# VH-VL binders against Interferon-induced very large GTPase 1 (GVINP1): the designs that were tried, part 7

Target 1, 242 residues: Interferon-induced very large GTPase 1 (GVINP1), of Homo sapiens (Human) (q7z2y8r1479to1720)
Amino acid sequence: DKRLFVLSILGLQSSGKSTVLNALFGLQFTVSAGKCTQGAYMQLLKVEETFTEELGFDFVLAVDTEGLRAPEHSNKSKDRDNELVTFVIGLANLTLINIFGENPSEMQDILQIVVQAFLRMKQVKIFPSCLFVHQNVGEATATDQTMDGRRRLEQKLDEMAAIAAEQEQCLDVTCFSDVIRFDVNTHVYYFAHLWDGNPPMAPPNPRYSHNVQQLKSRILMTATQESRGNIMKISDVKSRVQ

## First folded at step 23 (VH-VL)

Design q4 (from k3 with light chain D49Y D92N)
Fold by ESMFold2, fold request of step 26:
Structure q4 (fold): chain C 242 residues (1-242), chain A 121 residues (1-121), chain B 106 residues (1-106)
Amino acid sequence: as target 1 above (242 residues)
Amino acid sequence: QVTLKESGPALVKPTQTLTLTCSFSGFRLSTSGVGVGWIRQPPGKALEWIAHIYWDDDKYYNTALKTRLTISKDTSKNQVVLTMTNMDPVDTATYYCARDYYWGLWAFDIWGQGTLVTVSS
Amino acid sequence: EIVLTQSPATLSLSPGERATLSCRASQSVSYLAWYQQKPGQAPRPWIYYASKKATGIPARFSGSGSGTDYTLTISSLEPEDFAVYYCQQYSNWPYTFGQGTKVEIK
């Protein structure tokens, strides 16, 4: 039996998600055949044999979405968005929540849908892990990497968990830690702009490349910890999809 | 406590335009995911969904009624307004407004009491 | 447009009996709800997402089904259960309701 780690990236805008996924998966994996389904792109990545024992799994399934509530979709529907979120989160061992850009309205929408999705997963006893990735932020917004910025995010997540509990008419959930195990200091990553300046004339931002490697290291460390807990065989993945 | 209440004329003459207002409390229409829909029920008959508006101003209409309907919201007043042109006696019904939540598993979780609109000369 | 057909139109039963209400969709749906309505009242949310109960709904009610075939079951009828029950799909616009099943005392 070969072991599979499922990594998903979910967000409202897919262009930044694809960039991060491409940057994350280049050095330690070989790509098998990819498949595209109704707004989701899946790639099977084989872990190099020399790293299998260190990492604790043999394959990674990377799942990317086309985008939730993207204005480019011709028929926005509750059914489509909820099905895509359920597919992405229900399939994954670890979900990256991607926030691209500085639009406050889009940031609140993505946080709310994420909190709602994890509340639903808790109610059906599915316990996925998540990391938050805030991409393409300006230097002024980079202060959110401070203790104050992380405290503000945690407070916002708690508020959204309370709103989600009211909207779903279910358990007395008052904060985000009632929904999943979460540490704002270790589960949130902030990335500055991908390029130092604006493309096509700008070179790649050196801090972006470093931040991607930090995120990759954290993902692999999380996957190693899950291998010792509850990472599943390929056969078990089929039963997890809802 | 979440409540919705419909208001408007009880009697409308044929060809007139009906304007209904849904006034609500206990929630904000600016909250991400929140929507308000209109459903009608002719006396003794089944429920029929007719129009819907979400927090982001996305709007949906019943296909058969689409050319006669306009839905709008006033977030500052906690109100949703429905207008229906060219009323006909067959439009006699109780009109309900109801809340839904786009991100949730519900369609309509809280309903108003309804208001009867009679269309006759 | 998705048509929901409920059967039977009327179900005449005595208290204590099991009631089985059917809702058939003209094409597969993922989201289906049930509402209870008594005369002169607004519909009341009853079952959502095919099988989840609204707050305060008695344990004797259960929803089941998938795809095109959905069922509302009342395991042992109580006097307060005599009402009209509507199914509704909310998978695709336009949202549609079934024509209702009236559960009445025999």
Scores: ipSAE 0.052, ipTM 0.584, lowest interface PAE 7.1, mean pLDDT 74
Fold by ESMFold2, fold request of step 26:
Structure q4 (fold): chain C 242 residues (1-242), chain A 121 residues (1-121), chain B 106 residues (1-106)
Amino acid sequence: as target 1 above (242 residues)
Amino acid sequence: QVTLKESGPALVKPTQTLTLTCSFSGFRLSTSGVGVGWIRQPPGKALEWIAHIYWDDDKYYNTALKTRLTISKDTSKNQVVLTMTNMDPVDTATYYCARDYYWGLWAFDIWGQGTLVTVSS
Amino acid sequence: EIVLTQSPATLSLSPGERATLSCRASQSVSYLAWYQQKPGQAPRPWIYYASKKATGIPARFSGSGSGTDYTLTISSLEPEDFAVYYCQQYSNWPYTFGQGTKVEIK
């Protein structure tokens, strides 16, 4: 009877998962359970009953990794790293891919891991959704350079999809949109100073608040569509959020 | 077309240092996840992995051989170089370089043709 | 370090017969591949991730197994299938190969 939405948050290092959920949804979730398996930390978050009819689900399972690019240690292995990513993405209804700052090496590694995992899901006829969140970019990047940043991201995703398709011998894949439904203009969100913890006392930038609201709306729309049932129409949910 | 080719001396005297070069085309070692490994096979014997280098310059060596091995890359030349010191007749083998992809499901998807290195006086 | 033990060392069979090759790991692994090698040639990628076929590998080949026990099966041997088959784990460093199973004509 209970409705569960699984949200995975990848790439967010040394930060709280419930803090991200609180910042995005404006809801105070009650942590019901937590478990760490294979380097993934899972928290079952109960939506307060007064909101369950509006949101269309009763629980959120937040899945976070302690580190996809953890510091080197003597037992680092391909098995461990790839199993973690496959588990986290394969479990999720929606995956938020969190990129911190503008480090090209971290961006490349995270993107390649994600593309590979989604290609594997396509091969077994599983089609999870993803959104990209690019945090802690400069104010100019957040407002003036987003089209150039989107273009570079799309180019990298397409390149990585082609590489992954060769590795998996999947001849019908030539670009990232062949792997998963993706539009760089609607699936990528940029935030200049989104930090783990409390936001600034007053919002410093109207554009920042707008981006958070757009991201929340997209997550809720995905959740209602995948839950399917007597769920409120997206227009009703959108009107109440705005 | 993706290709790899091994080059180096066919004969080496005991105690000398062997240097092998893997030259490749059709891919870049700078691409995230890409790596090149070295595998050897003594005549009539099984395959033995010996060294590996990835796009991020992570390096791995066969435990028994690591004090004798050095692997490096030159991304501008599309080359990986393996150096093995203090060669001995038991090191006589065909040496292969091969590509892998750390994020993928394969270990070695493309192999060079191999080069036979004979260690004798 | 993970040791792979292949059995049997030699498998003598006639064309049309079913071949079953075993690879046992000393520790649990998830990443296991099979290679085919004929004399004077480099190993050829055959099976990866325990059960996935490389491009162009005939349907008569299948890989299976998990944990420590893995199997390569040839449902009906063809003359071109007589070769040495190696398993390889690539879950943990160092990567290791089995000693090979030679499939030969009886």
Scores: ipSAE 0.023, ipTM 0.569, lowest interface PAE 8.0, mean pLDDT 74
Fold by OpenDDE, fold request of step 26:
Structure q4 (fold): chain C 242 residues (1-242), chain A 121 residues (1-121), chain B 106 residues (1-106)
Amino acid sequence: as target 1 above (242 residues)
Amino acid sequence: QVTLKESGPALVKPTQTLTLTCSFSGFRLSTSGVGVGWIRQPPGKALEWIAHIYWDDDKYYNTALKTRLTISKDTSKNQVVLTMTNMDPVDTATYYCARDYYWGLWAFDIWGQGTLVTVSS
Amino acid sequence: EIVLTQSPATLSLSPGERATLSCRASQSVSYLAWYQQKPGQAPRPWIYYASKKATGIPARFSGSGSGTDYTLTISSLEPEDFAVYYCQQYSNWPYTFGQGTKVEIK
């Protein structure tokens, strides 16, 4: 029975989720335009045996998910997003919440679903970790944008938490940090655009690579920490999926 | 008993605006989850979805017809109204309104009997 | 938009025979419905969510499929089953219908 660290990613359709996973771990998730991930796609990564002791796990299960709240989806189809998100968050030790751009409407939609799912997990005493990946952040205003962006994100998360709390009749929840351990200063990563300009002629953005490395390091650190307290077994995952 | 009934002109001239009303009973559009859609069917041809409105005033339109369409609801009258501008003979069809339930697995579970609209000079 | 292609266009069979109607989507869909329509009447919901029968639908009818391929099956045709059947996806806006399959008596 091998030890498993489960990493999942959530985000809107075409937000660059699969690209992030591919960049992080050299995975082969589909990233082409027009070919969106359907449901959840999982890849099992074996940790080299000499590092399993240090890391505390034997495998990483990377979970890519269908884009959430796709504009073309019917309202009925959108309802499935809630189930998917709940499932994915419940399955994972760490969930990456991928946000592309600064569209307030899109952000609100995804945050609402995500916060609700985390609250549900709390109710069943599951306490997964999360990191936010905010992509397509401009270079020129990176510092100011990050500070203001964090503030805005925190406010939105708190708002969604309050709404979710009311819906779930959780009177003890007033902010997102009441739902899960969260610090907007340490749990949010800002990514530059993948390309320096417009593809296909644009070169890769070195800053993106740097951002990926930072996130990767954080993920591994989180994984190591999680393995000390709440290590998942392959058998546990199987039972959770059923 | 849930019923829907379409009403409007049977004959419309080209370039004129068509206004159709869907009157329904047995349910309220103010009820959460309730929606009403319009579907048309040219004689001897397939069904085509036109527009949709939900209780919360969320609206959806056929992409090709979007610029010509307006859907609205009157909750007090238990009616949904569809307007279609610049009518053409190609728009001749039986027009149906049908109920949708957001929380259900159906798209359209109850249909009106339809009203034939002929566009002719 | 998602294009639904139904096949065959016409299915000529005798009472008692098995009917198999196909609906293929241009891309994967999660919500598919079937409607029965007789001449001069409004469509009637028949199957929803690929395999769920509407109230009062006989046991000889069944829906199946996933992704891009869906099937409506009539195990043994009854005289009242001869009609046009339409499939519809409501997974994505805009909603779209197939061109229909006419089940007619041989």
Scores: ipSAE 0.030, ipTM 0.650, lowest interface PAE 4.5, mean pLDDT 89
Fold by ESMFold2, look of step 25:
Structure q4 (fold): chain C 242 residues (1-242), chain A 121 residues (1-121), chain B 106 residues (1-106)
Amino acid sequence: as target 1 above (242 residues)
Amino acid sequence: QVTLKESGPALVKPTQTLTLTCSFSGFRLSTSGVGVGWIRQPPGKALEWIAHIYWDDDKYYNTALKTRLTISKDTSKNQVVLTMTNMDPVDTATYYCARDYYWGLWAFDIWGQGTLVTVSS
Amino acid sequence: EIVLTQSPATLSLSPGERATLSCRASQSVSYLAWYQQKPGQAPRPWIYYASKKATGIPARFSGSGSGTDYTLTISSLEPEDFAVYYCQQYSNWPYTFGQGTKVEIK
């Protein structure tokens, strides 16, 4: 009878996804079960009893991928990447797209994987929500570079959406906002590194904690809105996983 | 409009090196997921994939031909170049270049017209 | 390396008849495409991801199958459908093609 909100974290191999998940949910949820299947790790997180009626769900299922574009005999495998992305995106109410550091090649790859996945979901009339999380970004020039960074990200997403739409023959798609509801100012979150210097000798970065609270608030707001319509019972998710 | 066109010699002597260029327009090979492959077809015979290069410079070669093949790209010129060494009369074929897209469900979605390469003395 | 075996090698049929072309893979694949080729022309994309039709492909064509066994069906042959059809897997490297099935008038 218990209601479940499904949150997935999608990112490249070794992209710091566990740090985000741990920071967001380590204190307010109790891990009930963990399971690794089909290249994804799942944790069942119990919502504190006092909040279940307010939020409209009892558990959060956190789905974390092992990584996309994983090595396979020195070659890429379309079967693995597309199966995993389809499973993770199709299961989730909200997907966090995790980008770690400032490597443009890794960023470009994860963005394209996400764009293609959401386009495929749109074709079957499934409209999951997403948020972008950009970790370990330099904060010294953050205000001006963040605005320029948001513009560049939006341009990349639009370009990628147009190319994907051409290949999939989705003539009604010309930009990323045609694929899902997206506002680069409210759906993209930038995180400074956890420490001001190199751990373990560095103090905690105060901007990291602030940014985590902003992201948490957005996730909970999305989860509350989803509980009004599309949240699933645990039994429904069990059948989709098996 | 997306197009690809193969260019290179129509006649090559045995043991010589073949160089083929795929020139394309309407897309950029720098875009994530985009790739260009080479496929050949001997007269009256089946299609054979031979080489491939992606936007991130990942390269793939037909196992039987790998030691004779080199594929490269010049994203500034919108070109992919295929080099095949030690040509033999059995390599006589029409050579095609074609686009694919790694992130999508598609195979080769746009093909060039092909160029016939004859290997004879 | 994944071998694709097409059968039959030749289908001799009349316009209006139903054609069934088979492609069997030596290993399971998820990504399989079909191409149509007429003499003197480049192959034309026809079916991708086993069952999805390229733009402009007539409704009489359908693709089906999964794993190792794939089928291209033409429900009622038209004169323009007489050609060679190739299947191709693009799940694993190296990419491979079947040897072709020729659909011809008899």
Scores: ipSAE 0.029, ipTM 0.593, lowest interface PAE 7.8, mean pLDDT 75

